# Designs tried in a protein design chat: VH-VL binders against q8ixk2r445to577. Part 88

Target 1, 133 residues: q8ixk2r445to577
Amino acid sequence: FFGMLQNKGLTDYCFDYNPPDENQIVGHQVILYLCHGMGQNQFFEYTSQKEIRYNTHQPEGCIAVEAGMDTLIMHLCEETAPENQKFILQEDGSLFHEQSKKCVQAARKESSDSFVPLLRDCTNSDHQKWFFK
Below, E stands for the ipSAE of ESMFold2; O stands for the ipSAE of OpenDDE; V2 stands for 0.75 times the mean of E and O plus 0.25 times the DockQ between their complexes.

## First folded at step 3 (VH-VL)

Design oa4 (framework fv_cosibelimab)
Fold by ESMFold2-Fast, scan of step 3:
Structure oa4 (fold): chain C 133 residues (1-133), chain A 120 residues (1-120), chain B 112 residues (1-112)
Amino acid sequence: as target 1 above (133 residues)
Amino acid sequence: EVQLVQSGAEVKKPGSSVKVSCKASGGTFSRYAISWVRQAPGQGLEWMGVIIPIFGKANYAQKFQGRVTITADESTSTAYMELSSLRSEDTAVYYCARTRFYGSYAFDIWGQGTLVTVSS
Amino acid sequence: NFMLTQPHSVSESPGKTVTISCTRSSGSIASNYVQWYQQRPGSAPTTVIYEDNQRPSGVPDRFSGSIDSSSNSASLTISGLKTEDEADYYCQSYDSSNKHWVFGGGTKLTVL
């Protein structure tokens, strides 16, 4: 699947990646921002290997969650996807991070006024349901 | 250093069309959003539309929908804005501008502008 | 869709501080990032503030941006005014409903 990864509960918000330096595309947190419909910084690819890839810049980035953390961080993609970069997009729209056994939820970040995707215990909340547009 | 270089000034008659070019140099063209903005004499900036060349996706301001067409040629790293059914009110400087991110971020590189004069 | 309203003109003396407002007519000003552009006569605009309060490389720290949700407005503040700051200033934001960029009407800054 390709496209904007939009939240069902936080309806106007999409996965968004805005690296602070155009020459440094890894190491920063993925955020949620108003869906603009033009792709670019909100264009993601969900692969058959269960990766969420950011392909607008080279080298390609892959979303990952480090052990014990709850934030989604952009890392470099690897030839074989490590477990911390694998997300299972379920039929109901939940995005399950199997290594942590948690689901991706749209949430307001405690240390800022921004919205971000975070790992949380799985519920049937619309804030944990995602779809590609 | 990335630059946007636009085509030269044009004088057109009412009812005709004009096509302005914007050539990117010094960087990656296809993955950036290229917007077109015009400024009539003594007036403010008015957004016309945008294209992201790699996605082939263009979007237009409602006021210009049906009269404006924005295209891109990735092989020459050039974006084009064509405005049809020209009126005297279309006399303006037309700018192209780049953003890395649409909807969130600034137009970080601007072309020098192209004066289009519509007169009989 | 919404409009961004700026004062038509502002004036201030060299060395003083000036603030230019940008008010959103509907929806929250904080819903979308606000940018500020400077345009001198005969030139294309240049960015002085992006994403509400960030400065591009090369823009002096005399320029700052802020958001005030209570007045539903963004502000550009220029301290230590210099004659070269004399220009038109435009705010800009994104209209998510129409998928459009919106510019304010522009403010002419005169440094007397």
Scores: ipSAE 0.326, ipTM 0.784, lowest interface PAE 3.9, mean pLDDT 87
Fold by OpenDDE, second read of step 4:
Structure oa4 (fold): chain C 133 residues (1-133), chain A 120 residues (1-120), chain B 112 residues (1-112)
Amino acid sequence: as target 1 above (133 residues)
Amino acid sequence: EVQLVQSGAEVKKPGSSVKVSCKASGGTFSRYAISWVRQAPGQGLEWMGVIIPIFGKANYAQKFQGRVTITADESTSTAYMELSSLRSEDTAVYYCARTRFYGSYAFDIWGQGTLVTVSS
Amino acid sequence: NFMLTQPHSVSESPGKTVTISCTRSSGSIASNYVQWYQQRPGSAPTTVIYEDNQRPSGVPDRFSGSIDSSSNSASLTISGLKTEDEADYYCQSYDSSNKHWVFGGGTKLTVL
C-alpha cells in the first residue's frame, strides 16, 4: 500500500512530514494535515516488513516510536526493520504498533490547533482507522 | 541562498503561446512544489497552478484548465508554465513561487516575475 | 470553495498602528493556515506572515498576524508604521475542497 495515509474519523486529514532540513530527514515528528492529494510530504508506503516508509528521500525514512513516547518520529529505515518501526495495518483500518501494543490515533496536539498521530489504547474509534488513498 | 530566477519579458500576439521558465538555485528542487501566480496591471495576485517535480504531478486553477501546462525538469531544477491561446487579458506579470507542504502551504520564495504582454 | 475578502485600502500616519482584515466567505478560517504577503510597487511579493502568526527571518516584529474565529477572519497588524510599509498586502490560504490556493483581493496601505 502507498499514497496518502488518511484518517477516517478526522476527515480529510493525512499523515504529513516535512523536516526543517531537507537533507536530514530524521528526528522530527509526523503530523496530520489536510490531504492535498499531490504526494510529496504526504506520500507514504506500507511495506512487507511492516514499515511505514517516507520514501521521497534517500536514504529512506521509516516511522518509529521512541522509548517512552507516544509520538511518531522519523528514523532511517534499516535493512531489517527494528521492533519500534513495525506496524500492522489491520483489515478494519486500525494501525497497530507491535512493540507498544497500542494503536495510532488522530489527536489534537495539546495547546495547538494542529493534529498529530499518537499512540493510544486500541479502541473502535474511527480516529484510529486509517486507509491509503 | 535559494533563489527562483525566471526568464525574461515576453511580447506575444493574440492566439499565440508563451512559455515562462523558473530555475531554482542554491538548494534542492524536487522536494518542493512550484506554483505559478500572475498579476494583471493594477490587479491582485491570482493563483494559476502548481507542480510537484518529484512526482511530475500538476494541479491547475479551474479558470486556466485546458489552456495552461506546468512542467518541471529535475535535471535542471527548472519549472515551466506554458499558456496558450493568449488574449489581451493575459497581459500580466507571472511569478513562480515555492511551497512546502507542512501545514501551511505558504509561498516562502518568489521569483522576480516575468512580464508577458499580449497585444495585436 | 471560498473567497478571501480584504478592504481595498487603508491609510494611517507614521508611528501609528494599522490592521488589515481578511474574511473567509465559507468554512472556518482556522481550517487552514493564513499567510500574508507584502508587495511594494514594482517588486515581487514577499512573505511577511505565515501560518497565521509566524514571521519569516528578516521581518520586523512590528508585523503580526492573528485569527478571529468569531468573525471568521484573519488580521495583519502593523505597529509603529513606517513609510517603508507602504505597499499592497495580500492574505492567502488553501482550499482543500478544490485544491486551490486562494488569495485575497489585496489591500493598498498608504502611509500618510
Scores: ipSAE 0.013, ipTM 0.633, lowest interface PAE 8.4, mean pLDDT 91

Design oa5 (framework fv_cosibelimab)
Fold by ESMFold2-Fast, scan of step 3:
Structure oa5 (fold): chain C 133 residues (1-133), chain A 120 residues (1-120), chain B 112 residues (1-112)
Amino acid sequence: as target 1 above (133 residues)
Amino acid sequence: EVQLVQSGAEVKKPGSSVKVSCKASGGTFSRYAISWVRQAPGQGLEWMGVIIPIFGKANYAQKFQGRVTITADESTSTAYMELSSLRSEDTAVYYCARSRYYGSGSFDYWGQGTLVTVSS
Amino acid sequence: NFMLTQPHSVSESPGKTVTISCTRSSGSIASNYVQWYQQRPGSAPTTVIYEDNQRPSGVPDRFSGSIDSSSNSASLTISGLKTEDEADYYCQSYDSSNYHWVFGGGTKLTVL
């Protein structure tokens, strides 16, 4: 699967990666932003290794969650995906992070009106349901 | 260093079409969004549309749908804006502008502008 | 679909502070980033503020941006006004309902 990774509950929002420096593509938090349908900063690929890849800029990035954290950060992709970069996209739209046993949820960023994807205990909430558009 | 260099001024008759070019140098062309913005004499800036070359996607302002076509040639790092069925009201300076991220990014570099005059 | 409304003109003396507003007609001004562009006669616009309040390299800190949700407006503030600040200023935001960028009508700043 590839395309814009859109939230079912927060229906106008998509995964978005807009690092401030084009020469420093990794190390920044993945955000949610209003879906624009144009690909680019909202274009992601789901791979057979269960990675969520960002390949609009080079080098390609892979979304990861560091141990003990709940934020999704862009890391460099590896030849063999490490456990912190593996997400299971389930038939119901849940995006399950294997290492933490948690699900990706659309959530309001602390002290702001912006949104980010965060790891949360898995529920049947539409805010935890994702699909490629 | 990034530069956007546009084609030269044009004088066109009503009912004809004009095609303006915008050549990018010194940066990454294919993975940026290239927008076209016009400005009639003494008036404000008006967004016309955008192309993201690597994704082959274009989007147009409602006012210009059916009359404007934006294309890109990645091999020459050149974007084009073609406006058809020209009227005197289309007399304006046409700018190309680059943004790094669609929707969330600013127009960080602008072309010098191309004056298109539509007269009988 | 929304419009961004700016005052047509503002004027102020050198050394003073001026504020230019940009009001969104529907939906929250905070829903999308606001950019500000400066255009001098005969020139293409240049960015002075992006993402609500960020300055590009080379733009002096006399330029600042802010968002006021209560008035549904963004503002560009220029302190220590200099004659070279005389220009047209445009705000810009993104309309997520139709995937279009929207410009404000522009404000002519005169420094007298």
Scores: ipSAE 0.134, ipTM 0.726, lowest interface PAE 4.9, mean pLDDT 88

Design ra1 (framework fv_retifanlimab; at its last look DockQ between E and O 0.06; V2 from the best seeds 0.00; counts 0 for: pae E 10.7 > 2, placed apart)
Fold by ESMFold2-Fast, scan of step 3:
Structure ra1 (fold): chain C 133 residues (1-133), chain A 120 residues (1-120), chain B 111 residues (1-111)
Amino acid sequence: as target 1 above (133 residues)
Amino acid sequence: QVQLVQSGAEVKKPGASVKVSCKASGYTFTDYYMNWVRQAPGQGLEWIGVINPSGGSTWLDQKFKDRVTITVDKSTSTAYMELSSLRSEDTAVYYCARGFNWNEPYFDYWGQGTLVTVSS
Amino acid sequence: EIVLTQSPATLSLSPGERATLSCRASQSVDYYGDSYMNWFQQKPGQPPKLLIHDASNRATGVPSRFSGSGSGTDFTLTISSLEPEDFAVYFCQQYDNWPYTFGGGTKVEIK
């Protein structure tokens, strides 16, 4: 799958990576932003190796979560995907991070008006359900 | 305790290549990116590039892209920076520095530095 | 690339005085509420030592007399009362954008 990765609960919000500059690909948090349908910073690819890739700039970025953390951060893609970069997109729309045993949830960023995807205990909440447009 | 130990000083002729090592200990090697930075005598710091030890992916500053290769050996927790086609202006102290991990400050630990002298 | 301009190039002060060092970026180094700016101290023959990370957070073991402030493009490192061991070169460094860049340094020297 590829396209805009939209939240079922926050229906107007999509995965977004800003800054989308080719020289700003690593070390920034993935955010949620109003879906604009223009691709670019909201265009992601879900691969057969269970990666969520950001292909708009070079080098390609891959979403990862490090041990003990809950934030989704852009990393360099590897030829063989490391475990922290693997997400299982389940039939019910849940996005399961295998290494941590947690699900990606749409949430407010601490002390901010911004929304971000965070790892949380898995529930049946629509805020944990995602789909490609 | 976290420690980065670099290889010893090198003296090279113009046109040669140099390979500097940086051995990490005291943390999980694959959890942090590794940066390479140089400093010419009496000059400021210049970032060369970075590697993700987990898979070996790199990004290099454009001015170094044709001459630098960064690699890792996970079995020995060692990062390497190889610089080819050496010129006198490459004379500098080369540092490795522990990089990106969302849990810790960037550039929180540095190697002691390796002086590379290019002359004659 | 993001250019970091430090001023002054040299700051001549006596022990006990306050030092204020400036770092200006050619573009914002902020990302969604965080400022991707570090400050380092370097003494002759030594690698740089991290003092301040994320613009205002003191690194482990760094004395409270060191403080960082600022956001966007304008950043300041303050040493409230200089100790003899504080006379060194100080560099700012951004990690918002590749290539990572360093300022030219401010030398704090004894008057």
Scores: ipSAE 0.597, ipTM 0.880, lowest interface PAE 2.3, mean pLDDT 90
Fold by OpenDDE, look of step 5:
Structure ra1 (fold): chain C 133 residues (1-133), chain A 120 residues (1-120), chain B 111 residues (1-111)
Amino acid sequence: as target 1 above (133 residues)
Amino acid sequence: QVQLVQSGAEVKKPGASVKVSCKASGYTFTDYYMNWVRQAPGQGLEWIGVINPSGGSTWLDQKFKDRVTITVDKSTSTAYMELSSLRSEDTAVYYCARGFNWNEPYFDYWGQGTLVTVSS
Amino acid sequence: EIVLTQSPATLSLSPGERATLSCRASQSVDYYGDSYMNWFQQKPGQPPKLLIHDASNRATGVPSRFSGSGSGTDFTLTISSLEPEDFAVYFCQQYDNWPYTFGGGTKVEIK
């Protein structure tokens, strides 16, 4: 699966990554932004290694969750996907992070009007449902 | 009332396969996860894997990834665990146990257990 | 995997006495303020029965004499006053990380 990764509950919002330096794409947080399909900021790929890959840049980035965190951070992809980069996109649209056993939920960023994907306890909320478009 | 009813005892030869069933009733089958746990005679408990009946996603202990398949039949509210390439050390009572989700595996209801005996 | 070590292996007590069971994890089982630890009771010929979830929450129908405490790597199940039906094997189980793992169990037997 590839393209825009869109949330069901937070209508018209997609995964978005726009690093301050296009030559240094790792270390920043993935956010949610209105789906626009323009540029390279909203194109992701779900791979057979269970990665969510940001492959519009070289080297390619893969979404990871750092220890003790609930945010999605861009790391470099590895030949063998590390445990903190493995996700299960379920048939019902749930996006499950294997290592933390949490689900990716569209949420409001603290002290901000912006939105971000965060790890939360898994529920049947549409805010935890995702699909590629 | 919530009930988990498992299939009967099995006797298998080494190298064979066994498929244990767990029929759920008294609740909405797809609203809860189903775990599989085994216990060798006189030994402790060993978690095998879990399935979300809604969508069929699973997670298995690495030890079992090549030999275990967990499935569900939503139409009959039944979960299945198939173990292949059986060995003598697979002799155990196999349990199904209900959990809430990945983060809340509160095994609040259990099947009665299925004894699987592997002997030559 | 996270290894859970329970102690003692066997605990011999009389009815009415206080039982204290320990479960130590090889690494922390806490995540965002929650401790992902269950306690189970098992009697011969029966499946395990859930007693405590999330380290300290008593499951439905479980008598108040059972309590769970602890965080991080050290957890305790306490039975304030043993009843005859409480003599059984008790297991701790973590669900903070894959795979879920159980302790080796503590047998509470009558003295």
Scores: ipSAE 0.020, ipTM 0.656, lowest interface PAE 5.7, mean pLDDT 92
Fold by ESMFold2, look of step 5:
Structure ra1 (fold): chain C 133 residues (1-133), chain A 120 residues (1-120), chain B 111 residues (1-111)
Amino acid sequence: as target 1 above (133 residues)
Amino acid sequence: QVQLVQSGAEVKKPGASVKVSCKASGYTFTDYYMNWVRQAPGQGLEWIGVINPSGGSTWLDQKFKDRVTITVDKSTSTAYMELSSLRSEDTAVYYCARGFNWNEPYFDYWGQGTLVTVSS
Amino acid sequence: EIVLTQSPATLSLSPGERATLSCRASQSVDYYGDSYMNWFQQKPGQPPKLLIHDASNRATGVPSRFSGSGSGTDFTLTISSLEPEDFAVYFCQQYDNWPYTFGGGTKVEIK
């Protein structure tokens, strides 16, 4: 899949990544922003290796989670996807992180009116449902 | 309650190294990032870097990159900052400070500070 | 890196007066509608204490006389009526871009 990764419950919000330096895309958190389809910040590829790739940089960025943490951070993609970069987009729309056994949920960023994707215990909440647009 | 307790003051000669410890308690150590910040006498604050204790990944200010090593020991909930090739301008109070994650370094809890004096 | 310039360097005031502290960033610290600027208070012999986060939000336990405002490159900390415990040094700090940087500080002292 390729396109904007949109949340079902947080209507009209998409994965978004806008690193401060387009030549240094590693180490920043993925956020949620109103879906607009402009520029390259909201376009991601879901690969056969179960990666979520940020396709505006070469070498490409891949979404990762540090062990024991709940935030989604950009790392460089590798030839073989590391375990912390593997996500299963299930038919019901849940986005399952294999290593942690948790699901990606749209959440309000602590102390802010902004939104971010975070790992949480899997539920049937629409805030844990995602689809490519 | 959250507490960050640092190692004691140190006096060093130029060219030596120093390793400051920061023991965390009152929260799940691997759920928050640990930052290091220093303050030279009579000067402002200078961010040194941050570590994610869960995986050990670090991000450092470029000016310290080749002289600073930040590590953790998860079994003791302790973060360490080692500064090598000390110079007189490294004389400062060194603080550890908790951040929420890599992009939310609110620094809501600080250690008491560790004075490192580099004497000529 | 983002340079934060605080003014004035020293602000000499009496208890009960209003303090207005400025912090200017060398480039915008906004990202998707949020301002990534914090304020800290530091008293002699103590570590800094978080006062305001994200430009305008008071940290837990911070009195309502403290307020923050601003966006982009221009930020202000206001203390509406100074109390004796408010005489301290105040630092702004940005976290929009690495390295995280602090302003040089504004010392608020008793006139």
Scores: ipSAE 0.006, ipTM 0.568, lowest interface PAE 10.7, mean pLDDT 86
OpenDDE, second read of step 4: ipSAE 0.014; ipTM 0.603
ESMFold2 (binder alone), look of step 5: mean pLDDT 92; pTM 0.934

Design ra10 (framework fv_retifanlimab; at its last look DockQ between E and O 0.03; V2 from the best seeds 0.00; counts 0 for: pae E 14.8 > 2, placed apart)
Fold by OpenDDE, second read of step 4:
Structure ra10 (fold): chain C 133 residues (1-133), chain A 120 residues (1-120), chain B 111 residues (1-111)
Amino acid sequence: as target 1 above (133 residues)
Amino acid sequence: QVQLVQSGAEVKKPGASVKVSCKASGYTFTSYYMNWVRQAPGQGLEWIGVINPSGGSTWLDQKFKDRVTITVDKSTSTAYMELSSLRSEDTAVYYCARGFNWNEPYFDYWGQGTLVTVSS
Amino acid sequence: EIVLTQSPATLSLSPGERATLSCRASQSVDYYGDSYMNWFQQKPGQPPKLLIHAASNRATGVPSRFSGSGSGTDFTLTISSLEPEDFAVYFCQQYDNWPYTFGGGTKVEIK
């Protein structure tokens, strides 16, 4: 799967990554932004290694969850996907993080009109449902 | 002065729809969010959903996902809450309440409330 | 959803007495050092009135006898000295996570 990763509950919001430097793409938080499909900031790929890849630049980035954190941070992809970069996109649309055993949920950020994907206990909320568009 | 004026009481049959309005004045309508909260007779408060009038983005309680639609008319500074497939348990006073933003839903101003009665 | 449990359900006091109202959350409502909890006052036939936001900040026009405290899962609304107009129902409300939820309320009634 590839394209925009859109949330079901938070209508018209998609995974978005806009690093300050296109040549240094790691270390920043993935956010949610209105789906626009323009540029490369909203293009992601779900791979056979269960990675969510940001592969618009080299080296490729993979979404990771750092120890003790609930945010999604961009790391470098590795030849063998590390445990903290493994996600399962379920048939029901839930995005499950294997290591933390939590689900990715659309949540508000510390600013008006801003949202981020966060790890939360898995529920049946549409805000935990995701699909590629 | 900030004012939220809601539409009048409604009496509906089960299965019908109701659309409550909330006209805002005294502030920049698109600079604040609008929440909807209801209260059944003698009961507590139940949050329904919120809308950002600027962009139209909404967040609804999952309980109301299939039956509630929140909209705004920026030209008239009016927010709307439509509830369909009405049931007797939907009988309540419905309030609109202003919030600052997603992270600061300080319901600092409320409408006077709209009683919606659902009865056969 | 985050469940808020308020206690006691009813508090009977006399004017001039100190009122202490509790609100317990089923999970922490803190985020980066902030506690996302509001308190409201509601009188019969009226909409709720904001008293406290962000756990401890009095809303504009709210008398100093009202104060909010707490963090994590335990929050308290204190009325240092009850005035006759303070007898009402008080609700806590969290906004840490969707959906926003209210407590069941504490009725402060005159003894």
Scores: ipSAE 0.027, ipTM 0.621, lowest interface PAE 5.5, mean pLDDT 92
Fold by ESMFold2, look of step 5:
Structure ra10 (fold): chain C 133 residues (1-133), chain A 120 residues (1-120), chain B 111 residues (1-111)
Amino acid sequence: as target 1 above (133 residues)
Amino acid sequence: QVQLVQSGAEVKKPGASVKVSCKASGYTFTSYYMNWVRQAPGQGLEWIGVINPSGGSTWLDQKFKDRVTITVDKSTSTAYMELSSLRSEDTAVYYCARGFNWNEPYFDYWGQGTLVTVSS
Amino acid sequence: EIVLTQSPATLSLSPGERATLSCRASQSVDYYGDSYMNWFQQKPGQPPKLLIHAASNRATGVPSRFSGSGSGTDFTLTISSLEPEDFAVYFCQQYDNWPYTFGGGTKVEIK
């Protein structure tokens, strides 16, 4: 799949990656932002290796979750996808992180209107359902 | 089966501190937020604050900001709320309540409550 | 902070009667088309029990005689036919913005 990865429950919000240095894409958190399709910040590819790639720039970034963390951060993609970069996008729209056995959920940051994707126990919530558009 | 079991009743003097515990079982502790809510005798419910056990981030109602500390011990699946500089108006039953996250708090499970009595 | 005003403060009814409880918020608690309002039941000596979340969704195990409705600033909890176990205090609670706040409660008591 390629395009904007949108949340079903948080309508019109998409995965967004806006690193402060376009040439240094590693180490920043993936956020959720209103879907707009501008500036290539919201275009991702779901690959046969179960990666979510930020590949509209070089070098390509892959979304990862570090051990013990619940946040999605950008790493460099590798030839063989590391386990912490593998997500299963299921037919029901759930986005399952294989290593942690948790699902990606849209969440609001404390005391703000900002939103981020976070790992949580899998539920049937529409906030854990995602699709490409 | 989800359970939240709180520590026992406390009697304190003004100016002291109290630390209430809430031991969680039957679910993945770090996947749900833990809220603290109190109820003074004959009064309504008052939200105190919340912690994300995964990273320890907290948010507190402004009126408690300088007197409340909320923490967790992930190894024992236990949340704590410490209230300092106690006053008579802090006499209340203190509850822990599980929420899914910041925007889906759905307080679906509550502890049994801990009575804190502050008397001179 | 969002103030929730419940009315009436006390509702005196007999078993089998319909109870209608009102909750008014000082500002809208809607966010992206959803209403961020919960309803709780509390009996003496017990913690609150979740009845309704997102204004109208019954929590697991809650009987169908309980229903929630409303949006924006005006919300209603309805108990279609009161059972003996339904005589309790009911609270609304918003979670649209911090701090989360509760209404003052409506006590439903036997007439």
Scores: ipSAE 0.000, ipTM 0.512, lowest interface PAE 14.8, mean pLDDT 86
Fold by ESMFold2-Fast, scan of step 3:
Structure ra10 (fold): chain C 133 residues (1-133), chain A 120 residues (1-120), chain B 111 residues (1-111)
Amino acid sequence: as target 1 above (133 residues)
Amino acid sequence: QVQLVQSGAEVKKPGASVKVSCKASGYTFTSYYMNWVRQAPGQGLEWIGVINPSGGSTWLDQKFKDRVTITVDKSTSTAYMELSSLRSEDTAVYYCARGFNWNEPYFDYWGQGTLVTVSS
Amino acid sequence: EIVLTQSPATLSLSPGERATLSCRASQSVDYYGDSYMNWFQQKPGQPPKLLIHAASNRATGVPSRFSGSGSGTDFTLTISSLEPEDFAVYFCQQYDNWPYTFGGGTKVEIK
């Protein structure tokens, strides 16, 4: 699948990554922003290797979560996806991070008015349900 | 506890290649990217590139991509930077520096540096 | 690439005086509320030592007399009262985008 990865609970918010016009920003946090329907910074690809790729700039970025942490960070894609870059998009819309056994949840960024996707214990909350639009 | 230990000084002729090593200890090698930075005598710092030791993917500054190869040996927790087609302008101290890892400051630990001298 | 301009090139001061060092970026190094700017100290024959990360956060073991401030394109490193060991070269470094870049350095020397 590919497209805008939208949250069911925060219905107006999508995964967003806004790199500069040349070279991608690797090592930055993935954010949530108002869905604009134009792709670009909000266009992601879910691959058969369970990666969430950002292909707008070269090199391609892959979303990852470091061991023991909860923030989604843009990393270099690898020829063989490492475990920290694997997410299972489940039938119920849950986005499950295999290495940590946690789910991606729409949450408010600490000390900020911004929203970000974070790893949390899996629940049946709509804030943990995602779909490609 | 965290240490980055680099190989010793090298003297090379123009046109030769040099391979500098950086052995990491005191942390999980594959959890932190590794950067290479150089500093010519009396000059500022110049970033060369970075490697993700987990999978070996690299990104190099455009001015170096045709001459630099960065690799890792996970079994020895060692990163390598090889620079080919050496010129006198490549005379510099070459440093490895760890990062990024989202939980720690970027460039928080550096190797001691390796002086590479290119002369006839 | 993002160009970092440090000023002045040299600060000649006495121990006990306040040092204020400037770093200007050719474009913003901010990303959604965070500033991706480091400050390093370097002494002759030694690798750079991290002083400040994310523009204003002091690195572990760095004395409280060092402080960083600023956002966007304009950043400042302040040493509130210079100690003899603080006479060194200071570099700013952005990590917002690749290639990572360093400023030209400010040398803080004894007057």
Scores: ipSAE 0.728, ipTM 0.897, lowest interface PAE 1.1, mean pLDDT 91
ESMFold2 (binder alone), look of step 5: mean pLDDT 92; pTM 0.932
OpenDDE, look of step 5: ipSAE 0.010; ipTM 0.607

